# Ledger of designs, part 50: VH-VL binders against q9lss7

Target 1, 226 residues: q9lss7
Amino acid sequence: MGNTSDDDKILSYEDVVLRRSDLDILNGPIFLNDRVIEFYLSFLSTVHSSTTISLIPPSIAFWISNCPDTEYLKDFMKPLNLRDKDLLILPVNDNSNVEVAEGGLHWSLLVYYKEANTFVHHDSYMGVNRWSAKQLFKAVSPFVSNGDASYKECTDTPQQKNGYDCGVFLLATARVICEWFSSGGMKNRDELWFANVKETVPDLVNHLREEILALIKKLMSESVSK
Below, E stands for the ipSAE of ESMFold2; O stands for the ipSAE of OpenDDE; V2 stands for 0.75 times the mean of E and O plus 0.25 times the DockQ between their complexes.

## First folded at step 16 (VH-VL; framework fv_gevokizumab)

Design gl4 (at its last look DockQ between E and O 0.78; V2 from the best seeds 0.82)
Fold by OpenDDE, look of step 16:
Structure gl4 (fold): chain C 226 residues (1-226), chain A 118 residues (1-118), chain B 107 residues (1-107)
Amino acid sequence: as target 1 above (226 residues)
Amino acid sequence: QVQLQESGPGLVKPSQTLSLTCSFSGFSLSTSSVGVGWIRQPSGKGLEWLAYIYWDKDKSYNPSLKSRLTISKDTSKNQVSLKITSVTAADTAVYFCARLPASTFDYWGQGTLVTVSS
Amino acid sequence: DIQMTQSTSSLSASVGDRVTITCRASQRITNYLSWYQQKPGKAVKLLIYYASSLQSGVPSRFSGSGSGTDYTLTISSLQQEDFATYFCQQSYSEPYTFGQGTKLEIK
């Protein structure tokens, strides 16, 4: 029985409206929802303000993946200018029912790196989102480069140790990759950001919820002072 | 091929420390984002998770036994060890080690029987 | 701790039968459930993970379904080698917990 009080708006950040219940999600062993994920991705976009990096909101990624009309998709994709992007961050959800909002139970991350013309899928739970990731890849691929991008599963992706931190792993991985890109990008074609992810994500996920919560609180305080 | 094998003393006296070793092949804790966990099964009973250790040295213990458990790894030997202190008859069980990629045990050893008896 | 309950401790069936084994969690575990097969003197085998994902090398006659707190393992056509004990396990939170097991016996 979601107490009506839990639905109160607490922060508006870019195009994301956070609610009090979202704080509860961050404080507990609870699955991150699309709002929290969208918020942090939006935040990362502000930190990494390169015009060549695009972090796609969960809702948009889902829509792209499940769009039944190719012509409509083409029109929709035009303003995104994905061909001009060097790095795409795409959240993946296992929701396969377009009629049910927020029906997914697992988050993963699909990344496109133009320099390598490669999509890389990072799944923190044994690749359960492989199918969904491939669907998104198929939908996005025609709009990047010449449509000849490769698809890879990162088999050495850090794995979650519970059933509620998949979103945290997604965000941590996205952060590491954005930082990697901003620091100069590819040093070796074969290594990309894989070592960075393996080394950094396991520790980052341990405190990322707290960090995100602190960020939200800070932003809330700043909004009140204005 | 992924393989795990448990080794133990077979018999342990009450109040002593039980030492178990898991030797594995087909993967490495230095190169794979996986862990190794211990599970035990008393005769005729269900499975009980005991502990795990991951490549990044993250460890966890079943809260019910935490005070008596110590898990460690030797990456160079592809071994994981478990120690259980102050054993009683209740610790008599088949002990399994298993690979743990994501809170799921995808490969298991055959298990080793440990009997606690005076 | 999350309690896992397999209501049926033993089940008798014949080769060729459709068999269903159920598992219930004391709380919502959001598909983070695995099924294992145990045979005497053999290593335990993972069959299904994340409620319905088939482990590599496992025959397609095995399938998993369910949501929330209730999950099911199905064997579409029972084979002789399938007589064993089956366990569910939640991977939602620590401590990881298992069901009591369901022994599938030959009728």
Scores: ipSAE 0.899, ipTM 0.941, lowest interface PAE 0.5, mean pLDDT 94
Fold by ESMFold2, look of step 16:
Structure gl4 (fold): chain C 226 residues (1-226), chain A 118 residues (1-118), chain B 107 residues (1-107)
Amino acid sequence: as target 1 above (226 residues)
Amino acid sequence: QVQLQESGPGLVKPSQTLSLTCSFSGFSLSTSSVGVGWIRQPSGKGLEWLAYIYWDKDKSYNPSLKSRLTISKDTSKNQVSLKITSVTAADTAVYFCARLPASTFDYWGQGTLVTVSS
Amino acid sequence: DIQMTQSTSSLSASVGDRVTITCRASQRITNYLSWYQQKPGKAVKLLIYYASSLQSGVPSRFSGSGSGTDYTLTISSLQQEDFATYFCQQSYSEPYTFGQGTKLEIK
């Protein structure tokens, strides 16, 4: 691809490079790409500076789901020390689902919570990422729980009303769960963060694009990196 | 099992308000993160989305009819209502209500015919 | 508004045939496409959502495919109960819009 204004780097944040086209994505009714997803997850990692929370970048979650060799996966996962983590936030994308004619167009969230030894899948569009979430669960579970963790679909996850906000639901849900965990976490195994997600995410989704856009502009001003 | 049923007046005079009620069972707007929407089909024509209301009170209307439509819910009765003001013969149609888990209509009522006639 | 076009308004087929029904959107809808079956006097039934996801209780002879702007409903071996009108719907953006329908009739 050639040089255009949409290709210009506007911000380097942690290990994420944002481009001008990412601002256009946030400002419009447009599906969020993996750069915006990774940026905001990295931001949440900064805000919730707990050594017990891991927010996994989309590229890493994709690689884990698609690693063809269980021994190679074991060697890759060992240095990550996932057994030391109490909360694991895993973005899910349908780009590896062979039953979807055009993958890479739906985001959802898989969360592991050690105290409950449970993976929970949150999907804002009728559970369509269930297969991809289960693939990721199966790949990760041996490295956090000796393969005995439970898997749960949260059937009461707030649902999107358009075809472009799934990434916004992912990020809103991740934020609410991080806030829940940082405020003390589990009081009941059957309830976890579910009420907080149901009560908070719908309103948050209405403002989150604008909040992320404002955050990026603030960081650009502070860094003078363009 | 999820079921929805429309009820309406059958016949309405021009310029009056058409009131429709969707009664449903097998789910509740108080405990489920879903919505209920209205769709109509004029005789021999296609389907036209009218409105929805969600469990969290979020609602939306087809812009072509927005000024004439009001959607509301009574969660304790498992009912959703639609009103269409100032009806004309063009509002003659079969009216359906349907459940919206997201933006897809997964369960529909059987429909109720409303005729606008003097 | 996103226009949904079903270029075939009526299609004749025999029991056992493989039937395809097409739907074209006026812009990319990124798999936010559903297929419905309508028979006179009956509730409309959801068959397929998200372009290719089969609704619970729908026979496996129904399948959905396509991407971008072009989508297809396939019935692999037509049964007598499959004679009906089929509609596509985009759920990418409001207003939600439907194709005009394809009536599948007995040859």
Scores: ipSAE 0.774, ipTM 0.889, lowest interface PAE 0.9, mean pLDDT 89
ESMFold2 (binder alone), look of step 16: mean pLDDT 92; pTM 0.941

Design gl5 (at its last fold request DockQ between E and O 0.78; V2 from the best seeds 0.85)
Fold by ESMFold2, fold request of step 19:
Structure gl5 (fold): chain C 226 residues (1-226), chain A 118 residues (1-118), chain B 107 residues (1-107)
Amino acid sequence: as target 1 above (226 residues)
Amino acid sequence: QVQLQESGPGLVKPSQTLSLTCSFSGFSLSTSSVGVGWIRQPSGKGLEWLAYIYWDKDKSYNPSLKSRLTISKDTSKNQVSLKITSVTAADTAVYFCARYPASTFDYWGQGTLVTVSS
Amino acid sequence: DIQMTQSTSSLSASVGDRVTITCRASQRITNYLAWYQQKPGKAVKLLIYYASSLQSGVPSRFSGSGSGTDYTLTISSLQQEDFATYFCQQSYSEPYTFGQGTKLEIK
C-alpha cells in the first residue's frame, strides 16, 4: 500500500532530500531509487571520514560517464582531486546503455583502489552492467592514473535472487569495502576485499533495507528534536 | 565443461517419498558462487520451478509444494538431492536439475522421468 | 505469483525465416526475463537473460527485446537446429515462473 503520490520531504541529509515515498521503497520489495542510494553513500562517507576515501554520488557518476566534451570533463574533475584518493566508490547504472531492453533499472558498483591501481566492477546480476561500468572506468581512469589502471570484473560477487535488490547489493558491497579499507586493507592473499564481500554481503542484504529504514527514522527523530 | 545429470527411481507408488539426486561436474559449490535448482515438467505441460540450494546454504522452495520438499547438498561429492514426500499422480513429470547463478538457470541436465503409479 | 503467457503455442517456419516469439508477464518485471530452448530428450539451453543479454556460446542470430510486461525473442535467420520449443521465464521474484512454451516447427 502506499501514499507514494503524496511526496512530502521527510529528511534533509547532507545534499539529499528524502521523501515519504523513499520509506515505502525501502519497506517493500522495490527497486532503490537515486535518493536512497545517494543517502546511504553519504552516510557511509560520514562513518568512514577520511580524505582519501571518496564515495561518488549517483548523479556525479552519471554525469562523468555521459559528459559530451573532454574539456568540460577535465574542468569538472579537477576539484574532485581524484589523484589524492586511495579508494573511490562509484555507483553504476544502466540508464545510458541504449542496447538494454529498458534502461535505468540496474545498479552495480565500480571501485578504484590506488595501491593496486585497479578498478573492480561488482555486479550482482550476471555482469549485465559491464558496458556501463567500462564507460565509467574509461572516463575516470585518466584522472586517477595516466590511463594505465587495470579493470577487473569480480566474478565472485554475491548475486541477487530477485529483480529489485540490486541497489541493496550495491550498498552492502560498498559498506563492506569501506570497512575493509578502514581496517587497513589486506595484501597477503593478493585478494583485495573479494573474500570479505563474498563472506559478508549475502547475510547483510537480508537485513539492510530494515537497517536503512531504521537509520532514516532515527535521523528524522534527531532532526525534529533539534 | 559444466555438466549436470539427474538420477531417480523411475517409478514410485503414491504416498511414498520421491528421492532425486543431481550429480554435476565442471563447477563446485565450494569454489563457485552459484547454486543448483530443480525444475519439473509434467507430460505435455510447462515447466515448474521447485527449489534451489545455493553455495552459502541458502534454500528456497516453490510455496505451492513447500511442505513436501526438502533440498540438500553434499558439496564434497558435487551432489544436490531433492525429496518430495507423499507423492501423487500429479507429481508424475520429467525432473531437471540446473545450475543457478542468479534467478536464472544457465546449464541443465537432460532430465529424468518419474512416474507415480499404483 | 507472476503469470507468464506465450499466447502462440505453435509456429511454423522455414529455414532462413525471421521468427519472433512473444511473452507477456502479468506485472512489470523490469528486464528480469530469460529465454530457453528445449528439444525432446535433450538438456534445456539458456539463450537470453535479463531480456536482451546473450548467453555465452549462443549464436548471434538470437536476440531478445521488450520492456515492462512484453518481451520478444527473435531468431533473425532460422537454421535447421533451431526447431525446438521456446520458453520464457520471469526471474523477477519467487516463485520463478515459465510461459507455456512456443513450439517452432518446420514447414
Scores: ipSAE 0.823, ipTM 0.911, lowest interface PAE 0.7, mean pLDDT 90
Fold by OpenDDE, fold request of step 19:
Structure gl5 (fold): chain C 226 residues (1-226), chain A 118 residues (1-118), chain B 107 residues (1-107)
Amino acid sequence: as target 1 above (226 residues)
Amino acid sequence: QVQLQESGPGLVKPSQTLSLTCSFSGFSLSTSSVGVGWIRQPSGKGLEWLAYIYWDKDKSYNPSLKSRLTISKDTSKNQVSLKITSVTAADTAVYFCARYPASTFDYWGQGTLVTVSS
Amino acid sequence: DIQMTQSTSSLSASVGDRVTITCRASQRITNYLAWYQQKPGKAVKLLIYYASSLQSGVPSRFSGSGSGTDYTLTISSLQQEDFATYFCQQSYSEPYTFGQGTKLEIK
């Protein structure tokens, strides 16, 4: 029975409420949950405050992917204004059970880049989420383009070496891509962020948990001072 | 087509250093986000992971053997080497090298038998 | 270290049979499990990764299932070339560990 203390709220950041147990996740070799993923994506959104970048929360991405009603989905997607976005970051989870929250066991990243009119899937474990990513792609594509966007698997995505760091790879990759975009994006018509991801993500994943922890602690301290 | 092939001395004396080489083709550690690992199998026993080396120079060893293992790569030659120091009869096994994409081994060599005997 | 246990060391079956091999981990490994096929004098072959993902080039008669600590490899209709030793491997954490193997023999 996890000590009631592990469920205590520790920080409210944007629309995310972090709990004490989330710190434990970050401190240990533990699979990152939806809250931690959402938190850091929200953070990245604040760092990269461009109105043309959209980082979609895990819960929303999952809902979009599994929405059975096309009309409802259309209504839901309207306020997101995805057609006006140049870069879309979408977390992908392998949860197959819509009734079970946080039931997924693997994270990957789907990215839409408007200039290239392409979706790129980054999976740190041999593309195991390719089906889930394709489902999400099919659901989102009509709302970002006229349905003519391409889908690609990035075959040169840095790979994880354990069963608990897929979320870290997702976040690291998202960060690198956001930074790439903010720095001016495509310099050459044929070169996306692939080289940047390959070069930067392997090192970033080694310390990203610590960095996120430090960030949370900092934010906590700032919230108390206000 | 991905191929790996192990080479070793066949016979090693106790207390000596065992040197193994894995030669591979069909992929490169300079262009592929993969690694190469070593696994051994004593006669009649299960498989034991020894070490891996990744394209970005990341290395890892089985903790039980870490003090005796050294893995290295020569990307230009498409080779990965493993050294085992202070060998004993317990190190007698078939040694395999395998491509290592993600905590899994997707292509294997046929293995090379190494016998430690006086 | 995570211990992998294959409860059956040997299994006899006939061509055409449905065969199931089980593997248990000493802790939860959350689908990070691979299945391998080993034949004498041949390279070990990856069959399944991430518990249920079929490796490219592997026949569809092979499938993987399971969750938590318990996993299974299934051969829907055994072929002559399928007589071999099968190993599970956890890919959850280092050191990577293998099951003891299950030898599938012809009845």
Scores: ipSAE 0.931, ipTM 0.960, lowest interface PAE 0.4, mean pLDDT 95
ESMFold2, look of step 16: ipSAE 0.796; ipTM 0.897
ESMFold2 (binder alone), look of step 16: mean pLDDT 91; pTM 0.928
OpenDDE, look of step 16: ipSAE 0.904; ipTM 0.942
ESMFold2, look of step 17: ipSAE 0.794; ipTM 0.897
ESMFold2 (binder alone), look of step 17: mean pLDDT 91; pTM 0.928
OpenDDE, look of step 17: ipSAE 0.914; ipTM 0.949
ESMFold2, look of step 18: ipSAE 0.805; ipTM 0.902
ESMFold2 (binder alone), look of step 18: mean pLDDT 91; pTM 0.929
OpenDDE, look of step 18: ipSAE 0.901; ipTM 0.943
ESMFold2, fold request of step 19: ipSAE 0.804, 0.822; ipTM 0.897, 0.909
ESMFold2 (binder alone), fold request of step 19: mean pLDDT 91, 91, 91; pTM 0.927, 0.921, 0.925
OpenDDE, fold request of step 19: ipSAE 0.929, 0.929; ipTM 0.959, 0.960

Design gl6 (at its last look DockQ between E and O 0.72; V2 from the best seeds 0.00; counts 0 for: loop humanness VH .294 < .308, pae O 2.9 > 2)
Fold by ESMFold2, look of step 16:
Structure gl6 (fold): chain C 226 residues (1-226), chain A 118 residues (1-118), chain B 107 residues (1-107)
Amino acid sequence: as target 1 above (226 residues)
Amino acid sequence: QVQLQESGPGLVKPSQTLSLTCSFSGFSLDTSSVGVGWIRQPSGKGLEWLAYIYWDKDKSYNPSLKSRLTISKDTSKNQVSLKITSVTAADTAVYFCARYPASTFDYWGQGTLVTVSS
Amino acid sequence: DIQMTQSTSSLSASVGDRVTITCRASQRITNYLSWYQQKPGKAVKLLIYYASSLQSGVPSRFSGSGSGTDYTLTISSLQQEDFATYFCQQSYSEPYTFGQGTKLEIK
């Protein structure tokens, strides 16, 4: 039998390595870490495999927000081909300020939709990541537009009722937006994904940890059986 | 401008049902992603959260009083109601309603005093 | 249930003073903490949410800080209208719970 210690690798999915302690995070009322966030964003990227959708990993979004050199950022951004994307999903974390003693306490979501030429920030706790989201917007905007992209705080984003589900709201919102886009959101929509998010995310967040846990266990079984 | 106002009986007899109404303006539970909650404060004591009702009809109650509490809304009148059954002197308090955007309460009413006494 | 403790029930100060009020949670609440101001006969007022985020319309002399289990509210230069009772509230999990309050009185 394989090694089953708490810190052992349990799954390799794309470029994400999950460990047994990550199952404990999903199984409890615990703040989601970067690995779980990246895992599920990678999974959504597989499900929504359009070349015009890009789901940016947390580590990449963090680096973009904190890059001090505009020329180095330009070289880094070129291979990402962001101008070719119609939809960008960008996780936001409040640890962009190294002065924060606890760093990395809140997740939110920044989304770019090319047809509206607009960045939209979804924050499930009273907009507390506004500054971090604005910094990411400023860093990314030149690479997706001619400097004329607008920024919108979505004040109608579903709100968390506890201090540990912000990552779950991030992933649920990202999933609903990807589903909206993949079902032809650019065709017959008078409003972006806002109604879909408001209608779907509250129920989804009640079950998403269980869904992700079941998904990981299914993938673990498939890897072992091969 | 967001405003909330509580109304209810000033005096209620023990074992009866206490009924409170929160009337609000400047937001709607039909179209806003917020809720309304109830908090009470016995004389000279701290604040105790009682319940909330959210725009999507989700409700939650403080477990210590859950069997006696019922929260409901009338969105056409911009009102939220709270009922507390089988009241005792321990339910004597100032009762506040407040807007509930998330796990905090951003706008409060002025409160209404309810005394439980025969 | 998360117990919130404000170890000081009463604090005396003068106009112009810098005042700090403390709040401790019985477990880590990762900045999910709100501060409220209560004056007799007035609506309770939200000052701070998420430990340090200033509510719209609240004067900048109010600030919040802390992490983990230990949080503070600071009034940088006390004004006459700031004499009130201050409560913390954990926003981390239901049931939402409040500290016992700290009454700030005129010295």
Scores: ipSAE 0.778, ipTM 0.891, lowest interface PAE 0.9, mean pLDDT 89
Fold by OpenDDE, look of step 16:
Structure gl6 (fold): chain C 226 residues (1-226), chain A 118 residues (1-118), chain B 107 residues (1-107)
Amino acid sequence: as target 1 above (226 residues)
Amino acid sequence: QVQLQESGPGLVKPSQTLSLTCSFSGFSLDTSSVGVGWIRQPSGKGLEWLAYIYWDKDKSYNPSLKSRLTISKDTSKNQVSLKITSVTAADTAVYFCARYPASTFDYWGQGTLVTVSS
Amino acid sequence: DIQMTQSTSSLSASVGDRVTITCRASQRITNYLSWYQQKPGKAVKLLIYYASSLQSGVPSRFSGSGSGTDYTLTISSLQQEDFATYFCQQSYSEPYTFGQGTKLEIK
């Protein structure tokens, strides 16, 4: 009987409701859930307030990837205006069963960069999400540019050292790419953000859980003073 | 092609320090997001993880042996070294080095036997 | 530490047989499990990672399955070269730990 106390609401941030158990996830060697990931992506969206950057929530990315009806997908995608976006951040989960909520065990990151008209997949665990990433790519590709975008695996993606930090790698990578984009974007067409990711993500992942936790605590304190 | 090769003294006396070297080719710790780890196997027993060093110089040790283990790398020579201090008969084993992507060992050396005997 | 248990230390089979080897973890390891093949005098080979992902160059007759604490390596049709010792390994958390091994012998 999961202690009901661990499920208490602690913070509402944009469209995300964080619970006490989410703090436990951040404090422990525990796999990040979709709520924590969604929260931080939402936060990044506020930091990088460009209208041309879209960070897609995990639930939406999953739905897009697994939508069985093409017409329904078209209608769903209309308000997202993905054709007008210069950068898309898409979390990838290995869950292939739409009937099982939160059934995925591994997170990775799919990124679309319009200027290069390319999707880049970043996987911190030996590319285990390649299939899922490709499915998402196929689903999203018709709604970006002319549907002729390329797909690439980033082979120099930093690799996780344990079985629970894949979500952290996703968020770290997303952060670095957003910062890269905000700083002026592509200096070299061949290198994109790859060097930045390779150089920065390994260190960032070491303290990102703590940073996210501190952020949540700060936001909590501000909500009470209000 | 990825290749790893262990080298060691073959025989070590009790209380001495065991020094092992792993030479590898087909990849670099500077250019690849991989590590190199050490695993040992006593005769007739299972595999035991000892340590790893990652491309970013991050090191980790098996807690049971941490006080006796030192892992290092020489990128210019494509070598990783392991030292085990104060060895006993319990340290007699075949020692393997292996490439370490994402906490999985995808390429292994053939191993080198080390016997601790007076 | 996470303990990995292979219930069968040795198994006899014939060429052409379907073979199954099981591995159990003392706690949930969320598919962070690898299977290795060891032969005397040869380098250990990675067969499966992340419970069911086939390593490059490994024959398709090898497959991995499982979830939570229980995992299985399957050889659909045993070949002569497949007689070896097989180990599971968890990569969920440090220290990384291995099963005790299952020796597959010829009948």
Scores: ipSAE 0.129, ipTM 0.713, lowest interface PAE 2.9, mean pLDDT 91
ESMFold2 (binder alone), look of step 16: mean pLDDT 91; pTM 0.921

